Miniprotein binders against o43075. Designs and how they scored, part 33

Target 1, 293 residues: o43075
Amino acid sequence: MNALNKIPFTRALYHFSRFRSFTTSGWIMSGHNKWSKIKHKKSANDQARSLQIGKLSQGIILAVRQEGANPELNMRLATLLESAKKISMPKSGIENAINRGLGTAGSEGSQVHFIEYEAMHPSGVGLIVEAVTDNRARAASSIKHILRNHGASLSTVKFLFSKKGKVEVNLPPEKRDSMKFEDVLDDAIEAGAEDIVNRPKEYIDEEDEGEFLILTEPSSLNQVAHHFRSKNYEIKDSRLIHIPLEETAIDVPAKDSVREDIQKLIDDLYENEDVMFIHLSILNSHFLPILDE

## First folded at step 16 (miniprotein)

Design a65Y
Fold by ESMFold2-Fast, scan of step 16:
Order: C-alpha cells, then sequence, then structure tokens
Structure a65Y (fold): chain B 293 residues (1-293), chain A 101 residues (1-101)
C-alpha cells in the first residue's frame, strides 16, 4: 500500500514541504525576506559592533565547550571564527573566548549557559528564543521583559516546530560557473540531507546565509556539513534550527498590524545581548514574500 | 534582599531548563514504545512541574517589586527545594525507564 510512491533518498529531499511544491531549476522560495533576522540593516556603529562582538564571543565559548577548539573538526566554531574575522574582532578577544571555552582563562566554560525560552504571542505565533549567557537570571528577566512589552508570555511551543539541522553553503569558487542546481542536489542526496533551498544572491541579506540552504536530521548535521566541506563548498553556517510545522503555522498578511508588532518584537529581541537566534511558528518564517507596496 | 531574590531567580530558571529537557525526553519515550498509560502519567507529571515553575517565576518577579520578607524567602527556598527534589526524582525515573524497554 503506497510503497511504490516511496523512493527513499530522492523522496526525503522532497518530503511534504513548501520547498517541494515550488521546485523549478532548484529555486523554490522566490521574492522572500526574513523574519528570523533584523528586518532593516542597522548602520555600522560602535554600539552595534560591540553587541555583535559580545554575541560572537559567547557563541565561540559555547561552541568550544561543546565540540573542542579545533575549527577543522568543529564546523560551528569555524563559521563563528569567519564571522569574527569579517567584523575585525580583536585577536585577543577571540583567544580569550576560546580559552574560556577550554576552561583555561579566569572564567570557566561551564559558566556559559545555552537556554531556549518558549513563548506565545497573542496572535497565536509561537517563539523559541535561543540565548547564550553567563547570567541565567539576568538573561531570563531581560528576555521576559521584552516579550511582555509585546504581549507575549512564556508557554510551551515546541510542538509547533520540527527540529532540524541547517547548513548554509556557497558553491566551490572554482566550479561557480560550471555547477548547476542538479549537481548540488546530487551532493545533498549523497550527504544524506532532507531538503535543499536555492536562494538568489539578491535575497542573501545576512553574512551567515549562503546560496543554498541544506536541511538535515539533527543527528546528521555534522556529517552533512563535513560532506559539503569535503566537496570544497564554502560553509557559511551550520546549526540546529526549529522549522514551523505547516499544519499549525500562522499565515501573517503583509499589511496586518500583527506583522508590524512581531517584526518589532524580533528587532527588540535581537538587540538583547544574550539572544542568539529566534524561531517563529509563522508560515515561511525563514522566507516571506517581498510584497508590492 | 536583592541578592536573595537573584539566587531564587537563578535556581528557578535552572529548574525551568531541566523540566523543559525532561518534557522533550518524555515526548521521545512516548514514540519509543512506552505504554500509553505510563506515557500519559509522565506527561501529566512534567506538565504539573512546568506549571508550578511558571507560578514560582511570576511570584518571585512580583516579590521583587513588593519586597521579600525573611519568612517569604524561607518558604520560597523550601518550595524550590521540594520542586528540585521532584525534578530529580523524575530525571532518575526516566533514566531507569531507558534501561527497560
Amino acid sequence: as target 1 above (293 residues)
Amino acid sequence: SPEEISRLQDKIWELYERVMKLRDEIYKLDREGVSPEEATQLEDEVRRLYEEILRLIDEIERLQYEGLSPEEARELRKRIQELEDKVRQLEEKLRELRTQS
């Protein structure tokens, strides 16, 4: 019964999703912008730079504590170090963060906590807020205060999401003009990936975003990331994410006041020093249509 | 005191994290072939712990504005310790169940 409709590896990449329904030459999310990132670029200034350096420092400490100090073996650390290089983070700051992760500085890596806060917005949109902090109570109080300012409250919302790994990649530089989407798809299938999204260059608005988003089982993240690296792809980011389930995802219209409030909530949360990433139970929360004015 | 409230907040948020991890583990056990009755009982227990943690978070936050008496601090420490004991017991029960199929 239904067995003939199951081609395991090819089917896995196209298993029921919006990605599959819009597949055309591998590009499936046309005209979209992001909810999970700050909507408008902030002008580079000392305050924004200081905040970014602080977040990178906490991320490096956590990555080293979890998987060690060798960026060749630790893909998350490798991507964080590249981000630090791009913003010209002081080398002493990078070294201090690595040493704290290893427990060789005055502060031990065990003093840095990774916490997920779950919350519900009055619109029915669920949020998972990832935080990395050296002060659990301060981070929780600050984040709760921001949530409350937007009418959101702590609630269990993980049932609205599916936990996945993501790998953001660019084509190998030497093959940029010769590789087609079908070649990338073949590499993704070979790596054991679940899905692939092609993002046009004009919609790459964050430094940790690549031309291709590869989705994986959580336990397969490092395997898939290493496979793409072994094929000389440029790894832009490798991390766990929460993908909204289509059955319960909220569709928020562009002109709805709810959309404006949620965007302001996201902006306020990302300005917090402890907030690393935000997941929303909004339909296409990682990709939203760029709508005409 | 502000220091006492800070310590209570740190402890309750630690228990929040532990209960959320337990919830995730219990949901996985339900899918791994534990009896429906036992899974429901564990889900009910972790939900009750979660609800008590949320109530304590709100209470500690309220007392931060109103002030905390020594008697209230003692009562909160006792309730938090009892809650921690329940969380630890559930953590131990889950470890034992993973050894049995």
Scores: ipSAE 0.338, ipTM 0.736, lowest interface PAE 3.8, mean pLDDT 76

Design a6D
Fold by ESMFold2-Fast, scan of step 16:
Structure a6D (fold): chain B 293 residues (1-293), chain A 101 residues (1-101)
Amino acid sequence: as target 1 above (293 residues)
Amino acid sequence: SPEEIDRLQDKIWELYERVMKLRDEIYKLDREGVSPEEATQLEDEVRRLYEEILRLIDEIERLQKEGLSPEEARELRKRIQELEDKVRQLEEKLRELRTQS
């Protein structure tokens, strides 16, 4: 199968409205369990922490290489450094990662690569697996092996998604009592955001998830993130994401056997040292927002 | 040798990354005012490159299991070099299109 032969130009099949749906935009409020990257098995604390430190180190190296070592100017670095503080990553480890990121092109010990692997699961769910690795062959072979163990195979799947920027925010600590949704909306409009999603509290279960998800054009991501930071919002995450297109997104109910199969695949992928994030072509996945048509 | 297979795998996956980036850039050209005919030709070129990279991925995986003869290594290196040359040519063509548009 020639996957590229079957790909239309990637276009948003959703009609995104600027701030049209504000309270429950894109959330299925019944019958669907949250998708989680938290391991359901009892992990050894030391092993889990070591894996997380390794991933943060690679992420910091990449972020510094892409946009420099100043967290005031590099929002991705700022969020990674906050994550590092929360797990008590040693200062020496953080400094080493920053210094490796500042290394010259051709420094072997400092090279990391960002790779997106596209795959299709037998259920018809498309996956985009983000990896950051200092060894392409190892990462690719390991990830391909995990995919194969779950019946998934490399395939072009970006036509199932729309690429957007996202900024996850919490209200400014000092303005929590005074700030209303309309104020957040006004800040988003001023920043040039495309849309805003208000996340129900019960759907906030990851450290990189905020009360509000601000969607942007990819080229506007940094502008919007800096605007929210300048207004003293807590930035939980700032990154590019692949949002499932409503027309082709698959609805996977909580008790469907396919859900268990996909969750096991996600679990195995996140246990891999090179895997940073996974995008799923699933309707209202908490890893990826779904916007109204 | 295992070291030789590792080097070949690294180069193949490097080319995979470059081909996927080219695909993404070509699919944006519709919005940059490139003619439909030229866009279709570029899409066909990158599709052929993608198909070749998938064949190389499958072949190196097979050779890793079965072992790699000197003749097979020479043939594989030649195919990788030819693919790399085609990738560079397409990268240059896209750079020129952005300059003149």
Scores: ipSAE 0.379, ipTM 0.746, lowest interface PAE 3.4, mean pLDDT 77

Design a6L
Fold by ESMFold2-Fast, scan of step 16:
Structure a6L (fold): chain B 293 residues (1-293), chain A 101 residues (1-101)
Amino acid sequence: as target 1 above (293 residues)
Amino acid sequence: SPEEILRLQDKIWELYERVMKLRDEIYKLDREGVSPEEATQLEDEVRRLYEEILRLIDEIERLQKEGLSPEEARELRKRIQELEDKVRQLEEKLRELRTQS
């Protein structure tokens, strides 16, 4: 076909790579987009471990409700089960969470709710807070209280974001030495992906982070994930995310006090038992790794 | 009274979830080619529902600290029911738009 059909994809990938390289401080904020960062810092504490188990339980319930109990067909469930195994979550707890997710409308599984709270911070940073809870009133009240303590307020902020699918992958073990970025890019194009980001291995801190982050249309998430699995890639994570629109995204808060305030807000939110994920209208917040100090 | 406040809070947050879902659906319909006038009317309606929910959230939170009289509880239940009826009506309008096109 004609060369014009390739230009938009190649150009988008180039701009995406530049955005990743521009913000040396942005990787601090990217670490706070995942509740799993709490476990990396506090995994030895019994209270922190209990919080982690609670969040994994709620995540498993939700994943099963959305896409069923077969981890071979449900990539999100597969990654959550792997995380549960790594923190030595009791098998009975895992089985209970799966059973609750499979429950009918009258069961405990039917009482779990997925809620997105939208808020604006005084700095102009928009937040989308993902919560999974069996108690709406508790989750809402506590999250609103945390937001208020940091000057943030409920506000409609989804217009600052674009909803995308993401698939985190590692190269097939047999091909680690033979495959290059261009080969991964070819597989991504064939799968129907929108964009690709590579992470140097030294910057991969979490088990659910891969060498490559593949961006998709939301409706194409499962198609793209299954395509990479069929090519023997290791799927590290598969989920929906809210990516900041470039035009309105804040690069990095310039003032140290503002950065500290946002970090404290994110930390307080992730200490809440119902909070699963936080999306920030900060440029590259989903892509930049945390450097090991 | 504390149990009643918790039930009212749960209902308000349930309606918050439903309104946010409706807003997302309205934004999708706008992009898929409903008329600009119809899209504006739907966006205005969901915005008004969102604003009503925020007012109810603030009021129940204040009353949780100050205490809730039987008269205040009755008025809140009425406002919540009226809001739920409006949310249900908008949900039905969107279902009809998806099936008519």
Scores: ipSAE 0.011, ipTM 0.529, lowest interface PAE 9.0, mean pLDDT 75

Design a6M
Fold by ESMFold2-Fast, scan of step 16:
Structure a6M (fold): chain B 293 residues (1-293), chain A 101 residues (1-101)
Amino acid sequence: as target 1 above (293 residues)
Amino acid sequence: SPEEIMRLQDKIWELYERVMKLRDEIYKLDREGVSPEEATQLEDEVRRLYEEILRLIDEIERLQKEGLSPEEARELRKRIQELEDKVRQLEEKLRELRTQS
């Protein structure tokens, strides 16, 4: 079961060193979800929850269509159902979404589509916008309009990124006091992971972010996620992700106005009902939140 | 008609998705032992399809604002059909390449 069993000691040490804490990767990866965190008024909270329920519904439909309705076999569905539980999504809404994914709720003929829109911002920051929609024309027109409002345009940008799998985990509650980083590292090596990042508590901003970020090859994502679940880790998220390439990532924006415009762009995109996730080609601390408040 | 424009927009965005998927598949083939020359030709072909799709998207958006004549709608349907045929041909070509290994 252990991938390192047949590797010479010196080569095993090389692989082990690769799994040391790597904060740069954590900062790059945190650039998507937390940039859209907006809390202003009580009314905004209700609207945000309603929007999130709509997005979760579409995500559940897609997850079921792709890998079936059993959360034990479908890790993406499992994480979406956990998110739905946390925001108290009505059980009838969850059941409806699952049934639509299976095609048992009736034959309305509306298919759910997964689309990645690629765009370039004038600052040189590349964007990959993940959308889930039952209406391509509406989603595309709305997203393109938002991009245009910020001077961004459709452009091929995947060459700025490397595609990886990520698994966000927390330690099992019963082992929190007894388990050390080296134990997590051993589990990651056994699972066939590529890298591990230990995220300080101060930098965990979203519910789908865990204490440890496990990076995998795309084809190994499900294998690694199931391994951690079998060891009773709490799985916070499991998905494919686009990690910026260091050679082309934007290290420091020229001015604070660029940072503010990108933040507004991300916020506007996440207010769109079809937008599920945003990847940015940034590699800098300019987008770190103010921790003083 | 507005319904015709919506159908054309839906179709062109469908082709956008298919072209982006083809690009991803071509990148994977380059890593799986296809010759650099063949990879470059496939990359150039999918890039040209992508550029054609973006031009059509902008053109449909412009014509929607200015008002679309029946003749213009007929020309757009023809161009979109030709584009779909090209995308289908490339999809079939890549499917054949993958099944030969």
Scores: ipSAE 0.357, ipTM 0.750, lowest interface PAE 3.6, mean pLDDT 76

Design a6N
Fold by ESMFold2-Fast, scan of step 16:
Structure a6N (fold): chain B 293 residues (1-293), chain A 101 residues (1-101)
Amino acid sequence: as target 1 above (293 residues)
Amino acid sequence: SPEEINRLQDKIWELYERVMKLRDEIYKLDREGVSPEEATQLEDEVRRLYEEILRLIDEIERLQKEGLSPEEARELRKRIQELEDKVRQLEEKLRELRTQS
């Protein structure tokens, strides 16, 4: 009885299909046609690597504190450990982060805090900035300074979003040639997912993005993620996310100066050591690039 | 002192975090079927706490730039303590609602 209320899938899938039908020929316009999570510089230096390792360490500490140290039971930890493996993070660093999360590392004064900062940009775009930090005052001061430099200010903006769980997946390697979208949809329905978005290959720009984005109720995130893992899907990311409400989301054209201003703000925020993720009240910011017709 | 202003900043941002968590929990209660009157009262209370926290954040930043007297530090500590008491009371009220009904 319970699964029937989630079919047909909702606004996200409908808008994704409509967007594709209207804009397919204009997809690759130029430059930054997608909101980048992290600015990738070819000249990755010791500072960039140190920053990435520091953020992974903080993420691992938080994930372990929230759901325990077993990556088979903790999908967020599993994806963070895979990311750590890809950048060859030292094993001692990973072990130290896990131990700090468990509270077994001797650590008076090394409490890690998860904080969401809500802000409004002059364009009307709302931001939710996720931070993980061992120093609240430092994180808050530096993030507020970055916001101010771009004309943004602290404001209540969660009313512009709906809180959901998301699971990013790739097809099981052994079934990549045999599974169709309908098979993935069946698995999503069985798992109790709320919605599914099929991401075209050319729209996959980040390592934590998959071929399919599975949307869930926040309380169902772990259940859905474990179901896909049990079916041998590759889990690219599993996390809570703030999805813009269509009624208040800002449509930012590709050629608008506002797009450049917002991207610069995002870049500056992600260069901060405490910033983990940014949610924007921009139409399709989490699913598709915004195209200017 | 720099140590004193840093402690005040850490405490006010701790209260910011706690109030944001309370707001998230209150929004979940709407879905769990608490009375509309009680939900509205809780939403209004957490909104007032949020606004007070933002005012204190701005004041502490201003005083950090201008310099903080011992008298100003004492007054800030008192205001932050009163705010923490209000946050703790709301946290306890929500804990009781979750465990009893």
Scores: ipSAE 0.331, ipTM 0.667, lowest interface PAE 3.6, mean pLDDT 77

Design a6W
Fold by ESMFold2-Fast, scan of step 16:
Structure a6W (fold): chain B 293 residues (1-293), chain A 101 residues (1-101)
Amino acid sequence: as target 1 above (293 residues)
Amino acid sequence: SPEEIWRLQDKIWELYERVMKLRDEIYKLDREGVSPEEATQLEDEVRRLYEEILRLIDEIERLQKEGLSPEEARELRKRIQELEDKVRQLEEKLRELRTQS
């Protein structure tokens, strides 16, 4: 059973081991989800769609190169293809991205690189910026320039985070009325997951967020995702994340000027064509309200 | 020359990628066959490599704006080569450690 904190929403995280032992802890979310929602509100035009298509193309190239072109075996590719279909990305564009990932004669001159930039903001908030680019020097220069414009600088911040795999799932439609949390937990244990988080429905804000967040070791991500798919769960997202360590995470109140400063930095970074994801060392950022002005 | 500066920048960012990969490998390192002291030494070494890369990034960006003299190019190439040698040595050491049970 979930334990309630002083805040009247569920904060439960279940950890289990090979020996079937369980522990509970607080729910920790990276800050990028809430900030990315605000950005989507500001950029709903054709230019935003073009940028999204470009980022999806680079994501598909990388996913195919790492795990192959079969979406049945490559869950990251499967979720990216789902996203591509939802924004009506041209089939030719999808096929070109897959072919570049597999390595054709043309891909030899346009190799895609995955780079994580680490930075520190003056507020003490650490950032990990995930980029996918075919030009390292250009991406690095432009991202560094954006960071500098906001007073942030390249710095070692990975020690502020724990790298995990996450799988966002919804219950199987046919079993929604019959399955309890205990049943989901059993499936997670069987899959070899590290932990499970039950997301309150009022905090399901984005299309790639599910009722349950399954945490895994990074190397186990695809295997755990495929296990849930085999049990007929709806997979909403599957990817690597950086979770802030509770010990060093900064708790930023919603009305704090630091939140506005960070939000402006995040907005500028996501406008860069090479930036895919941003992780922030902020505690409980998911539970803080988005400013509606 | 602009072409020379771009090639140096690309090499520095290539080394950045390799050091990030090494850091991930060290953080995932199963301590089976590795002492706590040796693991700490590996973490410290990759951190020093990362910091040197950040210094080189700042240096090449400055030189891109101000121009690159032959003496500065020679010194920069020397530092990049020394860094690459250290990265290669650490890559080889980790490869060797992964063969231990």
Scores: ipSAE 0.005, ipTM 0.444, lowest interface PAE 10.1, mean pLDDT 73

Design a6Y
Fold by ESMFold2-Fast, scan of step 16:
Structure a6Y (fold): chain B 293 residues (1-293), chain A 101 residues (1-101)
Amino acid sequence: as target 1 above (293 residues)
Amino acid sequence: SPEEIYRLQDKIWELYERVMKLRDEIYKLDREGVSPEEATQLEDEVRRLYEEILRLIDEIERLQKEGLSPEEARELRKRIQELEDKVRQLEEKLRELRTQS
């Protein structure tokens, strides 16, 4: 059975419209993949670049360890390498990261750990924090400290989520004027995608965010990403995510101070060098931002 | 020593990862192939292991502030080893249950 037979594309559009209808203000800010958001650093440019290189290095190590060193077969590695080129990351650094990803599978050297921390915020928002670190104790201590500063604590929250793949894409440049949403839907159906979301231009803030967000079964992620690449779409991001279960997902908290605290928590977590990605048990948090700029 | 306390912290967080993996595996277990009573028992066991890890995390944070004596280090190593043994036993039990299917 094709996943689209179970999850109609009209549902994705309905969720977007429904979310807009229920928001009382223009609370719009993407907070879930902001490696570049270094707000309080004294040397913002140098420190931001250093942090971004560190996170890209850890991301490359993780991608290589999970799916190998060939970017033609590993779409996440391909997108990370493209990001590394954009910031002019040294080739020696890239090569070292690839070798560490290959070598940590049983070689002598610096071991890299992949950890998901589960936490609950006092507002009832559950968080899954993905971390990549060469020092498990340091990462755990620093992340726990950040959580504690916001009243959040370690807790079991995975049952609030479903694991999915996501592919962020832009239309092929040469077809922007000729391709309609229906054409993208046809390509998604052919690829075996579960759902598709059209992201409004005003909500595209980050370089890894595309005009279309494609949801997949976890095992189908690479298949779907390769299909879109074969059709000359620009792949902005490809990764596994934890999407909130509709049954238990909550809307964004109504109180401004609570929403601001949640965003500050997300910002503080992303400033930590070991944090790679954050998932929230807020409905549509992967599609729509939660704070207004 | 600071180096010793970091090693203990690292071991505790390693066990945290293993317990979380066990919980995920138990949740994925075929409920029709395993009795509801047995599934509940496995969930209770992994919950108790998780709670003990949280207690160890809190204790090592306290000792990091107060200082870790050789006696306290020995007691922590013993508790961590007992916890590791229990985690290993549950890992083996889950492996055997999967081979029955």
Scores: ipSAE 0.000, ipTM 0.426, lowest interface PAE 10.3, mean pLDDT 74

Design a9A
Fold by ESMFold2-Fast, scan of step 16:
Structure a9A (fold): chain B 293 residues (1-293), chain A 101 residues (1-101)
Amino acid sequence: as target 1 above (293 residues)
Amino acid sequence: SPEEISRLADKIWELYERVMKLRDEIYKLDREGVSPEEATQLEDEVRRLYEEILRLIDEIERLQKEGLSPEEARELRKRIQELEDKVRQLEEKLRELRTQS
């Protein structure tokens, strides 16, 4: 029948509902840190904006280098450019990043490196930390230092995950009141998606997050994203993710002090200039908020 | 010198990236149906390379604090070169295996 080959959202929501005392402002989902909420908490608007611009610049360079400079063909680039516009990143900065990715920039250097650091937290939570950096030794040293501050260490953890593509979408504006989940599911099946997850409204940051998460084979990511775009869906995000293997995924740690330490570790990592994205080996971390402040 | 230590650190972290990429390729080959025996041997080889890289990382961090003698620099270059050769050999082995289907 329907191409539901992973945990259904209804079941995922039920699992999450057993955990209480969570707040929206401090919630963290694997691969979707609510940076804007953390930024407001720090009250350091200029510093936070500069950090965000630096990360967006490096992300744009990498995206262009991997799949070219045309945002119509490169959905990751398209979403990064939208993020850059939201924070009013200077047009010259965006253009320079694109040119560096193409290798046309000279003295500023066009060389950035994509690195995945794998780590294990003492609680048994595995982390994959995505970094984009022009200085390998600096990035590695600073990230290792942050991990050590929380008792975490470099360790091989990719065997706890499967690599998938993820496209986050919102309904076409003109069809917002007329389309049902079944219609979105039909479009996902036609696109060749593996699974679809529908977020409850209370867990959606409408500005930054999509209502529906479409899971794909990694090689099918762009194909599926283009299909949804062709049907006038709003693409909120398109990227590769590491999703925990359902068979061996761990539940969110029961002890409050452990959850707080993991939250602080994630926050500390995202304050690092080279860190772009973090994946956790916690069940349902890609679908729902699982940690609180 | 500080510049020499920085260059050695860069090479070590480049090897880290290459070994992590090799491990990802080995995992893919295992999923695509290479024999379990061959996959296990390749996983053991990449794990040994990973462990040696972690040892080199710890050593270069220590030397950044204590300083580096010319003899220590020569020995580190030698170990890095030997590791580069092993990584290159494994990269070639995996390339050959990918053409068997």
Scores: ipSAE 0.015, ipTM 0.537, lowest interface PAE 8.3, mean pLDDT 77

Design a9H
Fold by ESMFold2-Fast, scan of step 16:
Structure a9H (fold): chain B 293 residues (1-293), chain A 101 residues (1-101)
Amino acid sequence: as target 1 above (293 residues)
Amino acid sequence: SPEEISRLHDKIWELYERVMKLRDEIYKLDREGVSPEEATQLEDEVRRLYEEILRLIDEIERLQKEGLSPEEARELRKRIQELEDKVRQLEEKLRELRTQS
């Protein structure tokens, strides 16, 4: 297994060149299916909004605790605050979350805990479930129950992944017409990035996804994110991520019945109030949809 | 009491988090050139702790559904304390190894 840990993410990044043959029908979202972290056309109601506000609140508390309360210096906090504004989260709620993150003296009562749960699905797909919770036992019991309902169980699976930093960016608005891929690549090299992925516009489905995905060593994440911000790029997301090792990643075709079961598991997990993010040992699960051939 | 059982349940999941963090640190030490024998011993220790934690989690969940006698509560507290002691000892051992580099 140790040899498999060396399998390169850089090799997988060239998969975008394979879409050179993609038909004009793909322009209308034809022929691709992505692993969604939210249900398509999920009904907007008070409960869904309440769940999203709760998750943003916990994310803000954690981000402040890790890197401080200044969004100019804390890219993760900056992106969470942007998301909070888009859903019209009350200012009092945002302020309370920031104060809780700064210390226990101003908002004593409950601490939030960041936990990664590792699990294996019967198909051989490994999952890493990121949770932020003020109640470990509640979060763990609920997540374990959801896993069990889909035949999955707690198991050590990090050996199926490589830990990286990712920065999702859009081009500076004033330079959209003048910048080419080569210019972005030069900025990435200057920043000390490991790799870059150019995401086709039709594959940008989530608000935290950008035109370019910049990959870094975990220790270099902040350095690279700040460099892109200094060049006036729009930062859509900056975080640590678990990328599946190509040699052990499972290729799950869009039409496979296993795909439907795993998507239902993901949907159930994201409906849980404590679940923040899910990593799958599926080929290119974080970067591009599986083409429907 | 329900409050006591809740605290024990939270404690075992706290130990789960600590053991998973120890595993990650041990994997880094192996890559950073600690002896193969010491690395294998540490990997075996953390694996055994992980397995014991999963067994205790299942036991706690079962006892919460069936009800817990005072005798069962005392035995559970003892086993969790012993597990916490082992986790703390491994944490100290890793801190010492990391400062030797």
Scores: ipSAE 0.544, ipTM 0.830, lowest interface PAE 2.2, mean pLDDT 78

